# VHH binders against L-malyl-CoA/beta-methylmalyl-CoA lyase (citE1), part 22

Target 1, 346 residues: L-malyl-CoA/beta-methylmalyl-CoA lyase (citE1), of Haloarcula marismortui (q5v463)
Amino acid sequence: MTRLCRTFQTAPAAIPNDNSAKFLVSGLTSKGFQAPDWLVPDIEDGTAPSMKDEAVDNIIEHIPDHADDFAGDILPRVEWAYDDANARERGIEQVTRLAEAVGEELDGFVFPKVGRLDDVRDAAGVIADAERDAGLPEGTLEMAIILETAPGRSDLREICQYATDSRLSGLVFGPVDYTAELGGRTLDGERPRWDGLLEALSNETSAADIVAIGGPFDQLFHERAGVTYYNAEGYADQVAYEATIGIDGSWSLHPKQTEQANRIHMPTVEEMERDLHKIESFNEAKREGTGAVVVDGQMVDEATYKNFANTVKTVRAIDETHPAQTEAYYDDDLLARARDVELIFG
Short names: E, the ipSAE of ESMFold2; O, the ipSAE of ESMFold2 at other seeds; V2, 0.75 times the mean of E and O plus 0.25 times the DockQ between their complexes.

## First folded at step 8 (VHH; framework vhh_7pa5_2)

Design i6 (from h2 with V102I; at its last look DockQ between E and O 0.82; V2 from the best seeds 0.59)
Fold by ESMFold2, look of step 8:
Formats: C-alpha cells, sequence, structure tokens
Structure i6 (fold): chain B 346 residues (1-346), chain A 125 residues (1-125)
C-alpha cells in the first residue's frame, strides 16, 4: 500500500488574528497543486502557547466542513517531547479530544520531539487508546514523527524497523530543534542542511517502506536595501536535493511552497520520456537475450534500470491518488505508457 | 501566469502630481496585500507603500507620508499610487509588487514574490 506524500504542509491551527483559523482553513480549502498530500493542522510550534486550546477547537470546528472535499490526508501535529512530561500530557489530551470529536475525518497524528524507540511506542499507544475510546477500528489513525532529537536520531534504525508492523507511516526531519539539541549553531542565518541525516533518513525509511519527509526551509526571504522578497530558488534547491536522494516529500510552510514542492516531486515530461524510452529499450533487449543496452550514450543494465523505474513508480503513485493532476500534466499517450510499461526490475 | 504591469509614469515639474496604475492578472488580486517600491538612480530599492487585501489598512514610508496615497480597485484588479507635491528626490523607477505572508513560529513573515517591470517617474524642471 503505497503512501504518497510529496508535501507535508503545516498550517497553524490558531494565530493571533480576528480569524484565528485563517491558515488552517486556507490549507483545508486548497486546490490543485497548492493542495498538500499531507495537511498538518499545527497545534505545536505553529501555534502560540496561549492559543493551544483554541487551536484544538478550530480543528474540531473546521475539519468536518472540509474533509470530504480535501484530496490529501489530514494529520494534526500535537504537543509531545520525550523529555517533557507536561508536553506529553497536553499531547495525550489533544489526541484524545481530536479522535473523539473528528477521528473519522482524520488520517492520523504527527508527534514532534520523539526520543528513543520506547518513546515512539508510547506515542503510538496514545493513538491506540484514543482509537479504542472513540470506537474506531485499530489502525484507522496513522502516526508520523518528527526526527529532531539526539535520542531519536540515535534510534533511527530501530524506529524504522518498528514501523514495519505498526501505525508509524512516516518520519519527518526537524532541523531547528535537532541543531539546537546537538549544540550546533547557525552563523548569520546559515543552518547546516544535515545531508548525512537526510541520507540516513532516506535509507532507513526505504528499508521499512515508509515515508521520509525533509525539514522546513526557514530562509524564507531575502532582504536587499530594505525590501524583502521571497526566496523561491532556495526552497526549490532544497526540494530538488531531497527528491534526488530519495526523500519522498518536503515540508511546506505555505501553499506557495506546497505548489513548488508538489511540482518538483512530480517527474517532468522530459524525465518521463527519457526514462520510459530507456525502460522500453531494455525490455525489448531482454526479450532478444541481450543483458545490457546502450541508450543515448548510457548503458542500461539491471542497476541503472531501477533508477529509471523509480521515475515511473513515482508517476504511478501520483496517478493513483491524483489522476486529475497526471491527466492534466501528461498527454494521454505518455501517461498510458507510464501506466502500462512492464517494470522487469524494481 | 502572474503579471503586474505598471503605467502612468512620466516627467513632471517639482510640485506636480502623477497617478500610477498597476494592472494585475493571473491571480486572485483581492486576496493579496500589494506594495509600491521605487529605485532611484544609483540607489537600491526603497519601499514606498503597502495596502491590505481589502484596502482597509495602508502604510507609507516616512519620505512620502502625506504626499502619496495608495489605493486599490479589487473589481478592476488594479493598484494605484497618487503622487502629489513631487520632489526631485522622488525620481525613480516605480514597481508594484505582490505580498506574500507566512506565519511561522510565532511571527508573521512578509515579503514580496511578484514584481512588475516598473514605470519611470522623473521630477525635473
Amino acid sequence: as target 1 above (346 residues)
Amino acid sequence: QVQLVESGGGMVQPGGSLRLSCAASGFTFSSYEMSWVRRAPGKGPEWVSTISSSGGSTSYADSVKGRFTISRDNAKNTLYLQMNSLKPEDTALYYCARGFTIYYRGTYRYGMDVWGQGTQVTVSS
């Protein structure tokens, strides 16, 4: 059961505004490429401490009005921290309230600041208890966690192994809290990208067949001569890198970032033409008994074939969930080839 | 395709007036804050004025306050800048820009994501 998540969009569930649910509702009503695959109503860091109860109230009020029309999954981020029992108590209450009130409309929960495997098991237990109390079938509500603590990183392998037969379906990187816990510093707004962590995340989640999601991009704007402007290229570069190393999705702070990430995680027409041609050529060569084929100056064997197959698998996953997007983006012939081609390897 | 097209620039004498227009297309104009920014010869860009999506709130740089008035017509997808009592220091290329706001970790972060090509205003005798 393939889980699509090109985009993980956090939306504050309450903000200091006459319309405190403004960004939550904007996310719930998003359309097309601005619609995230995972919408994350954010009770945690996206909502001020004094407004956490209002955030829960907003989710309860607005989710039922929009859930049937929202194309993606809805997973609120609740409060949690492996080293803060009060945060965990508030998170338990938030999961309990939300599962009871709107659990039929939710797809799961996101737990921040998890620790070692036992803490992840405890978080999963909170969801299990809330499902039971709300009368929901076991496994109805999934779990994602934010990998942003030293203990969590230390247990990354074990946590992903646990995910193989549990409700844990995704891991998300949180670079700000991770850097702070490791004692790292940012120099003039330059934060490490943590490429080694991202590579490990891709590796271990792939081994467990669960979703990996990169961290937020918070260098949102450039300032030049007193004028600020959006850093579109910086975000695009991060998303492209994440896609290159097999991270399934990217964190988005706004529908504009969601649109960028959704498009970047979607193979281009040129990529599809290229990779389909190489797959089709290899398949014909195998029927004729040849072990390798040179296509456009590149040797295609089993190992390189699997790289091209990843392009097709990505399109198929998007197509299964969002056929309107693939049908609008690819012409009928190209899409039919992507749907039909035999993937001999991988 | 999002576009902003400025017009209404020209040459005026000191003390004169001009009204700039910015035609917006390719997005829901009434959902966005809009701004004017100018670039004088030999200087970097300078923020001039911002107007809320509804038009109910406006703000101005100190250098233009009391002389310039920003306005919008959401039915016509048009942003305006009425410029009165013009001074030689107001000579610049004037751009309209679309606002982009994110609320992140307790703060509103604002910047501009779409710009026009600008319209030249020259204040000279």
Scores: ipSAE 0.514, ipTM 0.762, lowest interface PAE 1.9, mean pLDDT 90
Fold by ESMFold2 at other seeds, look of step 8:
Structure i6 (fold): chain B 346 residues (1-346), chain A 125 residues (1-125)
Amino acid sequence: as target 1 above (346 residues)
Amino acid sequence: QVQLVESGGGMVQPGGSLRLSCAASGFTFSSYEMSWVRRAPGKGPEWVSTISSSGGSTSYADSVKGRFTISRDNAKNTLYLQMNSLKPEDTALYYCARGFTIYYRGTYRYGMDVWGQGTQVTVSS
């Protein structure tokens, strides 16, 4: 089943501040709708080159204090690049150190700038070696990759086929590095949308039953007459677009973005009421032995039932991980129905 | 619920003084930098002043330097703006705003994410 990941929140693991772990700890202690499904302590682009060692140290220091109380998954982004052996060496060291020190508390790693399938296999091998050397059970640590290179895009289908029976559990779009590698240009403030890539990403990850995650939204603020405003509506529009084309989750740079994306990626009250009605009516008719099941003028068979069941399964997954969110979002009666209804086809 | 409520506005003659207050609730006030922004009739918003979370650093728009003083009382969750030597050009709706900081690609990005309803200041003779 597709893993829950409405939000992929990167948090710099070190910043120039007296408390260099400020944003890491903020992510680890997040609550309510600000709690991401995936927290990504960021050693890579989120941390300055001179602070990479401090970033690793901060993760090792702070994860044990907070991981038991953090409801989501924790996957650090390490250094890597298909075309840079030095970046690979630093990434190998980072994975090795983190697996040894805090591997029982982590859920996996995020690898940026991957190349073709062989490079993805190499990254997975780094995790496998680190698991073994740390004494962790095989498969303890998963992998997500960032699709942001021409070779990676070229092998998208092959990479997703590899994911079917491997530790690779998610693909994330990186539009800035992707645009730069292709020689794309931003003219008059117009960044390419890459809609074709996003559709292909949604398609191939769905075929492999792994998650697809959109890229960061970096039009963070409006500016007018010396006043800088957070661009809440711009982010909400991107998240809604990603949901419309079947992207499972959205990249977040801050707890406020996480709250927006978590809410947008939830089934609406109307969707829940509709799909619960279909399921409940089908279940009642089946118990009564009518031989045919029609609900609201629609014949319900196993395939259509599974579509309705997906809505309930999604809400249950969110509810199990983040009950405060579902309890705030749905009224008590609707949520109780979602929790209790029998799903005879899944 | 995060809220900012301004008060202390009113009518004053040129050369006069007013002290604005902003009561904050629903968040840890001492963790955030805060700003005053104003909007004159028929104009867009104009930044007035910003104060750091501790109160140790302040900054001002050129149009108000030397006349306005921003301050805060973290024990009372309250932001202040002392406005002296008021001019007709200072006539505006004055808003309290909470800072929003993102660290992204090696740079701090600053902006405002929560606003009050505003308090009217009118300077006329």
Scores: ipSAE 0.514, ipTM 0.765, lowest interface PAE 1.8, mean pLDDT 90
ESMFold2 (binder alone), look of step 8: mean pLDDT 84; pTM 0.825

## First folded at step 9 (VHH; framework vhh_7pa5_2)

Design j1 (from i4 with S59Y; at its last look DockQ between E and O 0.72; V2 from the best seeds 0.67)
Fold by ESMFold2, look of step 9:
Structure j1 (fold): chain B 346 residues (1-346), chain A 125 residues (1-125)
Amino acid sequence: as target 1 above (346 residues)
Amino acid sequence: QVQLVESGGGMVQPGGSLRLSCAASGFTFSSYEMSWVRRAPGKGPEWVSYISSSGGSTYYADSVKGRFTISRDNAKNTLYLQMNSLKPEDTALYYCARGFTVYYRGTYRYGMDVWGQGTQVTVSS
């Protein structure tokens, strides 16, 4: 899968500040490893109820000035809730306004608090209607959803199956609202990690070839005698865990988190060297008329070759979007091999 | 590279005054909130004062309120702490710290991510 989303960074689209678009513009102008793969201008939980209209206005005002220079994707999070028709009405209005005004600069929308599959289909229909009304080519605007309700979890498999031939490109876990809906308890300041959900999410999204994104890490700072320090290790631990179980990307609340998650989700130098060696060896064997080859005690045939090709495809996707990151992370020779190797089957 | 360099420390008798400075480089100073933090001998860090990016909002620890004044000059990339009516318990290594704010679920959360090396303030008879 080549849909790149190591980082899902929400940025409040309006805040109580002289410059209410401060965090939105900061996200749009991010550089280096602080640039997220998906920037999510946040109208929903990131913006106070009294400022939702201002949030939409800020997106319309600032996206055109910055979108051409922003390397990643831009997907606003709109209002939505499977059990609240008024929230859905506001979300429809937000999608409609944004698609009309800046739809050419956007890559899609994020829908929170989705319910069962029919609710997800309804949300996709909202995008389709807004696309047509704005005169955009069919399929221009993608969709991601936040899995944070009991009905959504119950339909996880069906929702992912729907995604295989629709605009649904990613599922994001929302642990705060999920815990609350299930009546879960926060004991000793710790919400459950919901490991079973995360494993199911990884499984079902992989089966559908779409991205899975973990939930936010909101223990941003630890405190000592009234002094608050950034909790870099806590976030790194959560991102590493997510990567270990096959979650494709991590939720970021700030560029500091984005930098950590971007780095952790990159293929390592060891992984690159290993997989390039196997691809190169297989390609040589194919040129010499051999259909399969044993490399380091492993049979490499067409089926296993594709696993190694995925590593190269991931690095190429990062390199195409953020060449400064790959050039800083990998040796010139290793990166050149990744760029140049022929992917016969990938 | 991001750097904060404090200066202006020294020895002073109780009741005296000092003015600390912090020169910032390697980042857009006017975009960040700033704080002073101190560490007395044998003790952990103690937050002293905060100033918003524009300078429009300031806050102080109870132990220094009314005696210390934080300010900034965004044109010079410099943070200041004016310390008056100094007491022996103000003796500490004083650090300039860069902070950032996250607006999450309706609240602002502030914390510090970059620190200077500190400047020593000693208040003794």
Scores: ipSAE 0.638, ipTM 0.807, lowest interface PAE 1.2, mean pLDDT 90
Fold by ESMFold2 at other seeds, look of step 9:
Structure j1 (fold): chain B 346 residues (1-346), chain A 125 residues (1-125)
Amino acid sequence: as target 1 above (346 residues)
Amino acid sequence: QVQLVESGGGMVQPGGSLRLSCAASGFTFSSYEMSWVRRAPGKGPEWVSYISSSGGSTYYADSVKGRFTISRDNAKNTLYLQMNSLKPEDTALYYCARGFTVYYRGTYRYGMDVWGQGTQVTVSS
């Protein structure tokens, strides 16, 4: 089945608050469409520099209480930077502690600010050492990286090729640090979208059969006359664009963004009805000896059929993990057809 | 179908009092921060007050501080604004608003995402 990653929600693992784990616990206990496919307890940029140790402590304390009820994947973001040995040292400590204390409850780790392929290999080695020392089966803890450096971008193809037989399962775009490192401009609070990078990311991850996740949308609010209001349309536009170019998931900074991205990354009722009809019509024609069929003015062949099948496979992946979401989003008849239809071409 | 329904507005003399209510439905009220916003005739919106999800923290615009009190009853899914010592300048359409905060790169950011239809408050003799 396809790897489910519609949403990559970072949740600060410690914040300056009497309840420093507030956002971490909120993520772990999320319900309905606010439940991310990937929850990322964030030790790195989401946690203040003075609170990194507390962030690790919070993850260790709270994961066991909630992981059984959380349907998605849990991948903490640790400290790392290709050009900062102290950051790498702190990240090694964080991975080691987390794998030992709660590694059975985690799905992997996210490494920010990776450099060229050798730096990615070093990060994977950190996980491998921690995994072995914690007594976990080899490959249990996956790795995702954030592509946000010039050296990382330069090695994108090589990094994705390495992923085909390694624990590296996803690449995430980090536009804030990427723009800063390249000397890019931010005008009127608008960061470049980096369409060329996003297209390359989609291409190279698809070639390696791993997932691509877009970067955060931090133009969170509009202001007018001293009143601030949520920029729902801006986020929706970015997520829709990412989905259009084949990015598998979107970065979320809050459950409100997670709900929007989860819904946008779901096939619409119209898409489902269209594609199921075409699959069902083709399957009937095949059983009755007709080798091809025209549906909606289009000849349906094996290649075209696979496009329709992708819609059904996506819904099945969501349904397997979050049946309450698919049952709320699709009517019973449509969902039953999606669950039951035979996909004669892969 | 998130809904916020304001009530309690009306005509009142200067120096008088009114209590606004906002009935919330379609979401877990106790999980959200809430605000009151007003729009006077011919003016843009003005933030009036804020209350945290637990009710433990409140903030007010300078123009209403000491005269208005925001409160909430999470068991009844209701937000309140007690308005005392009303002035003609308080005449406005008052909106109940739902909001939330994001902690991002070292700072808290707050904004509102859902509003009610508003209730008219008119202070005149």
Scores: ipSAE 0.678, ipTM 0.844, lowest interface PAE 1.2, mean pLDDT 91
ESMFold2 (binder alone), look of step 9: mean pLDDT 88; pTM 0.866

Design j2 (from i4 with S53H; at its last look DockQ between E and O 0.82; V2 from the best seeds 0.70)
Fold by ESMFold2 at other seeds, look of step 9:
Structure j2 (fold): chain B 346 residues (1-346), chain A 125 residues (1-125)
Amino acid sequence: as target 1 above (346 residues)
Amino acid sequence: QVQLVESGGGMVQPGGSLRLSCAASGFTFSSYEMSWVRRAPGKGPEWVSYISHSGGSTSYADSVKGRFTISRDNAKNTLYLQMNSLKPEDTALYYCARGFTVYYRGTYRYGMDVWGQGTQVTVSS
């Protein structure tokens, strides 16, 4: 039942272009592996200060035309900052307008630059007030926050504990603002990876049964002799690292990154074949009524079985939301087995 | 399967003309920006020209301005490069490249992600 969040794709809600909603609409109409699990229409850093009102207008105009056909979740990133009352005022207005106009089509909001727990509670209160004013059922709109301030990092555990009985469903790392606030520097052109923060984020969100999402990868291109190439390998390496340490999803700046992260976060064909075989073998052995269950020389208990079952549950969750992706990634026979196998322990 | 297939190369004398084509398949051609890149024998790649997804914006390397014209036909999924007044320095393997633009922190950034096999242009003399 873990929330599907392989990808967190920010899409500027307004850009300086004749078609200012270009990237927003591209995200809303995405297909195949370019379809993110979370689309984040971005009023904050993705939109110029002079275009914030146009960004809100674009979201209101375009969400209703596309939301029924968009399979993932839609969570706009609004303005906010624990230490800037004007940013908070603008964010309150943005949440209020969006909840009223399109709240039935949205899944929640993303709040950047949160401070300590009391600031997170204040942000959640903004959503609660907007729900009531819009006539939406309590809990309709979830909250994700970006962990990118020193006070936020200081309260990481408390913030995650708060999530146990609240609308807070995910934490996202913001390395650029975090590095700047701590006075960090880029040495030799390399950004800090902040491994200690990422480990703590994975740990504390797991304890609270909410999701953790890594920060953006902005080394987008190589340049050689005036020719600029997409840095596919660099992004893949970061996403793989995030998956290895238990980060649930990855930040994407463009559908190309979304496609890579969606694939990397899927169970591999090998993993699914292995785990399906273990489940199928266990189910057959259990029907024989033996007192002990051994599969491929391994004693299988309920906990071991649940590990195999988690692979199938993950694939089923992706398949329910994005059947085009699972049908493209797995062959028909393997996918049919994943869809059909009985999960005795789950 | 994303494919870009170039054609129209050959040998020409200095001052001659060629028209290159690039047939695109396996993706929505009209959604992507396109470029031509060339690689002279034994040298690194050199960007030649760019065209926006609609064809409304183009740009050229200084070395080819006024001589080369990039165009596209989105109905035929085809990119073109008209090459006039060719010089020996234009001898290269010419690649069609798919690219995209990211808007991030107030800046547009462009780069290429898919390449064809190239078509050889040789300006003899």
Scores: ipSAE 0.674, ipTM 0.850, lowest interface PAE 1.3, mean pLDDT 91
Fold by ESMFold2, look of step 9:
Structure j2 (fold): chain B 346 residues (1-346), chain A 125 residues (1-125)
Amino acid sequence: as target 1 above (346 residues)
Amino acid sequence: QVQLVESGGGMVQPGGSLRLSCAASGFTFSSYEMSWVRRAPGKGPEWVSYISHSGGSTSYADSVKGRFTISRDNAKNTLYLQMNSLKPEDTALYYCARGFTVYYRGTYRYGMDVWGQGTQVTVSS
């Protein structure tokens, strides 16, 4: 399976607060189901323009204290914009500083506001140069981009084709900037969902064997009579929809969202019981020399086996990275079966 | 199981004082921001006060500023509301609420996700 990314959690790397690294450290020290698969220390839109240098300093200061205990991947979002050379220059300096100071603890970088394919290649080149200058093995630092510009959307296929032979490992949807660039509107409090883009994103990233990540859900709270309440159902609905159409992960703005998205992107107990039973039955039939078998009204043959194996592979990937999550979510016997079953065609 | 249990309500005369407590369990209390919300008879909820996870930052509704003080004891997993100079319009069911803040695109946004059962405060001559 591709890289594990049920959750893409941005955490501002500096905020106007006595402890400017507050949310960065919260992300780095997250536990249980609040631990994202990808933590994204955010130098870009999550950090005020006057605090960008402090954001980089905070990442350099805090990553070494926590990275060994953080199970997921850490990919800072740097400044970038296809149409702003000053933003690109600042992003280059940020990548260079971070790779030199903490590159061995980082897994890659996220580039926002990318343009057409050549701009994506330029961003990848920035990482390659910083990697070399820091003495890191070639390909150590991966790249994700945020698809949030008209030129980027126009080159989606070409960008994904480039990913098959490059460090580009994920594409993330950015609906706020995308809607603004296209001149779209948020009527009656609802931003367009951009279903066509999400479907294209799922398709093209699948063809390239890289991850697709949905955009943030920023309707965080309901307001009733002047009091605000967390909108758990709204986020859950978006994450479930993204999973339905083959988006691999969801953007999270807070550990509460991360916990929901992590759980929703896990195979359910029922799905795992079902698929394990089908795999185990197929394996026994193959051992005994009987052909395909019918299990619960479905024929299981080599052609359908891979569907069931994907469930187990997903659980194994989560278990390898976050055993505390799988051990809390699945009972001991079910998890042991998922860990142990032979995947004949996997 | 996440629980918030309020106590300390009662009947007091105008001008009196009362201290509410909220016992928290089932979560890491010191990791969360806390609020008091009240609901007067026949009215909708009204936010009363807020305190940050460390206790270093507080905020109050205009109607209670200078009279109410929110505090917390993270070692005891307890939130407090000291209410002084009570008025008849302070009569309400007072709820303890757990919340959190998101910093997103330059803005702090706060909301509550867990509530207690409430404790009644009645201010009457």
Scores: ipSAE 0.643, ipTM 0.823, lowest interface PAE 1.3, mean pLDDT 91
ESMFold2 (binder alone), look of step 9: mean pLDDT 88; pTM 0.861

Design j3 (from i4 with S53E; at its last look DockQ between E and O 0.85; V2 from the best seeds 0.72)
Fold by ESMFold2, look of step 9:
Structure j3 (fold): chain B 346 residues (1-346), chain A 125 residues (1-125)
Amino acid sequence: as target 1 above (346 residues)
Amino acid sequence: QVQLVESGGGMVQPGGSLRLSCAASGFTFSSYEMSWVRRAPGKGPEWVSYISESGGSTSYADSVKGRFTISRDNAKNTLYLQMNSLKPEDTALYYCARGFTVYYRGTYRYGMDVWGQGTQVTVSS
């Protein structure tokens, strides 16, 4: 299984506020289930055009103070667009400054609005140049892209094939810009979900063993008579759907969404109880020299066992990065079993 | 586990004053924006007032400006609403609400996610 990313939380790196780094610092200091697997300090759409330099300054100022205590990965989103050379030039400067100043604390960069494969290669080259100029070992900084253009969608397979032997480790869906580029319409405030794209994204990233991440859910609040209520159930529904079709992680606009997505992407207590029981029973029966075993009326062979093992591997990956989350979510006995069980096949 | 408990309601005559309190528990109070919302008999909910995490920014519905003052004491995990010059129209069940703001595509969006049970305010002779 590839790297952990249940949550891709964008955090504006500068906002018009007395504390312009408010959301960046909130992300960097997040605790418990509000801690994302990927924190994305956002210079691009999350930061006003007049504040881009301040956003970079805030990242340089605050990352060193917090990175050692942050369990997840930190990948700033820089400016980029396949059809806008000025945006690409600003992005190059942003990557260069950030790699030089805080490259040892970062895990990579996110590039929005990529075009066809050649544009993705160009973005990867920007990171490679910045690594070299900053004296960082080759491959220190990974890359994720946002699939949100018609040319990008057209080259999805080629881009994922390129990812197999490159720094490209994740693809993220951007529905707002994608819908606009295709000339799609927002009916009743609801953008198309783009199920066909999401299915293709899941398929092609799985074939390349990289992370697929769904798009943001921006129907944040219900409104009734001028009073606004958080739309927790709407976000939960989107995250659950994404998990169902094999999308690895979900985009979050706020720690409240991160908490929901982190939990939804965890195996449930019931799934863990079930799958651990199957594994433990199989391991015990294997000592008697049989290659296939019936447990609770189900045939358990090597292929079936691997499905149960995937549940345990997922929990172990979360536990290694965020032990406070697994310790809060699973009781002590269940978690100890997940940590200790031998995975004969997997 | 997250709880908001309102108190301080009661019956007062027109022109009178009341101070509502909201005790917060089960979360880091100073990390959240807070609001008061009221529900008059036969009416839907009406937003009354908002206060930022630090207390440095407040806002009020037009119907209560100049008469009501929202405040918070982050050391005591308590939200307050000072209500002066009360009118019969202020009769309602008053709720304390926890909220948060998202900055997304250049716009601040605010909404509430946790509510108390409410405290009744009745302004009548």
Scores: ipSAE 0.722, ipTM 0.869, lowest interface PAE 1.0, mean pLDDT 91
Fold by ESMFold2 at other seeds, look of step 11:
Structure j3 (fold): chain B 346 residues (1-346), chain A 125 residues (1-125)
Amino acid sequence: as target 1 above (346 residues)
Amino acid sequence: QVQLVESGGGMVQPGGSLRLSCAASGFTFSSYEMSWVRRAPGKGPEWVSYISESGGSTSYADSVKGRFTISRDNAKNTLYLQMNSLKPEDTALYYCARGFTVYYRGTYRYGMDVWGQGTQVTVSS
């Protein structure tokens, strides 16, 4: 199983508000199905240019108070751009400060607007330098990148191949910047979904055994008679589509979106009951050394068994990180079976 | 399980007053902006009032400004709407609604994601 990331929740690390850390703290204190697998304190696009230093200060101030109780991973998004040396310089300083001050509580960093493979290597080097300067063990801090530039897309395969033995753990799609860089247009308020990119992203990250994460959903509202409603069904549709094409996780801008995406990326009770039954029946029959067994009139061999095992592995990964979610979603007996069943293959 | 339950509606004569309450459960109430919305018979919804999570910022539709006051008690997880100088035009089903707010690419965007079933206010002789 690839690393767990059903949800990639960005939380602005500073906003124009008397409590500038409002969204950061909300993410850090999230509970139940609103708890993301990856929380991304956002220094980059989520924070105004005049507030970048305050964003870093907020992360340093609030992470130690909450990190031990936060079940998921914490990966700040720093400034970076393959074509802007000043942005890279600010990003280097941000990584350096954060690794020194709170590196033991962080899981890594997210780099936006990466270019070709050499730019990705440079970003990884920034993390490596910051680890050494902060006295952190080698490999403590991992990296995710946002695929949102033409050069990044051009090197997608090479970047994923690099990831197989590096700190690069995930690739995230950024549709707004990608569309703008390609000179694309939003006609009638509709931005391209970029299905070809999403398919390639799923393919290349799967080959590298790292996570793929879809882009933000910013068609947030319906409006009628001056009353504005959250577009819950639109987000659910995007998350469901991402799941069907093998994207591991979804970008969330809000705890409500995190709850929706966490649930949609979770095996259903029906799927778990079905796959557990197949595994349990196979295990009972396997004592005779056969590589294929008929269960409920369907042939189950080692390859088919691994598909059923993936369901159990997914539930176990969620259960390890967020036991409150699995305990609320599955009946006690069903969850106990998922926890205990022997996975002979896979 | 997120729930909003309105109460305090009823029949009053013109010029009268009512205080609506909205009991919130299943979420951290103090972390959310809240609104009141109303729907008169045969009409579409009309936004009435808004309050920030702390209560420090409020806003009102022109049709109710100066007559209605929104407030909240975060210790009791309750939203209120004090309605004074009521007019027949205020007759409607009144809903409380939970805010859905993001700060995204440099701007605040606001909408509502959870609604109560409403409480009826009728202003007639």
Scores: ipSAE 0.700, ipTM 0.862, lowest interface PAE 1.1, mean pLDDT 91
ESMFold2 (binder alone), look of step 9: mean pLDDT 88; pTM 0.863
ESMFold2 at other seeds, look of step 9: ipSAE 0.679; ipTM 0.856
ESMFold2, look of step 11: ipSAE 0.697; ipTM 0.854
ESMFold2 (binder alone), look of step 11: mean pLDDT 87; pTM 0.859
ESMFold2, look of step 12: ipSAE 0.686; ipTM 0.854
ESMFold2 (binder alone), look of step 12: mean pLDDT 87; pTM 0.854
ESMFold2 at other seeds, look of step 12: ipSAE 0.675; ipTM 0.837

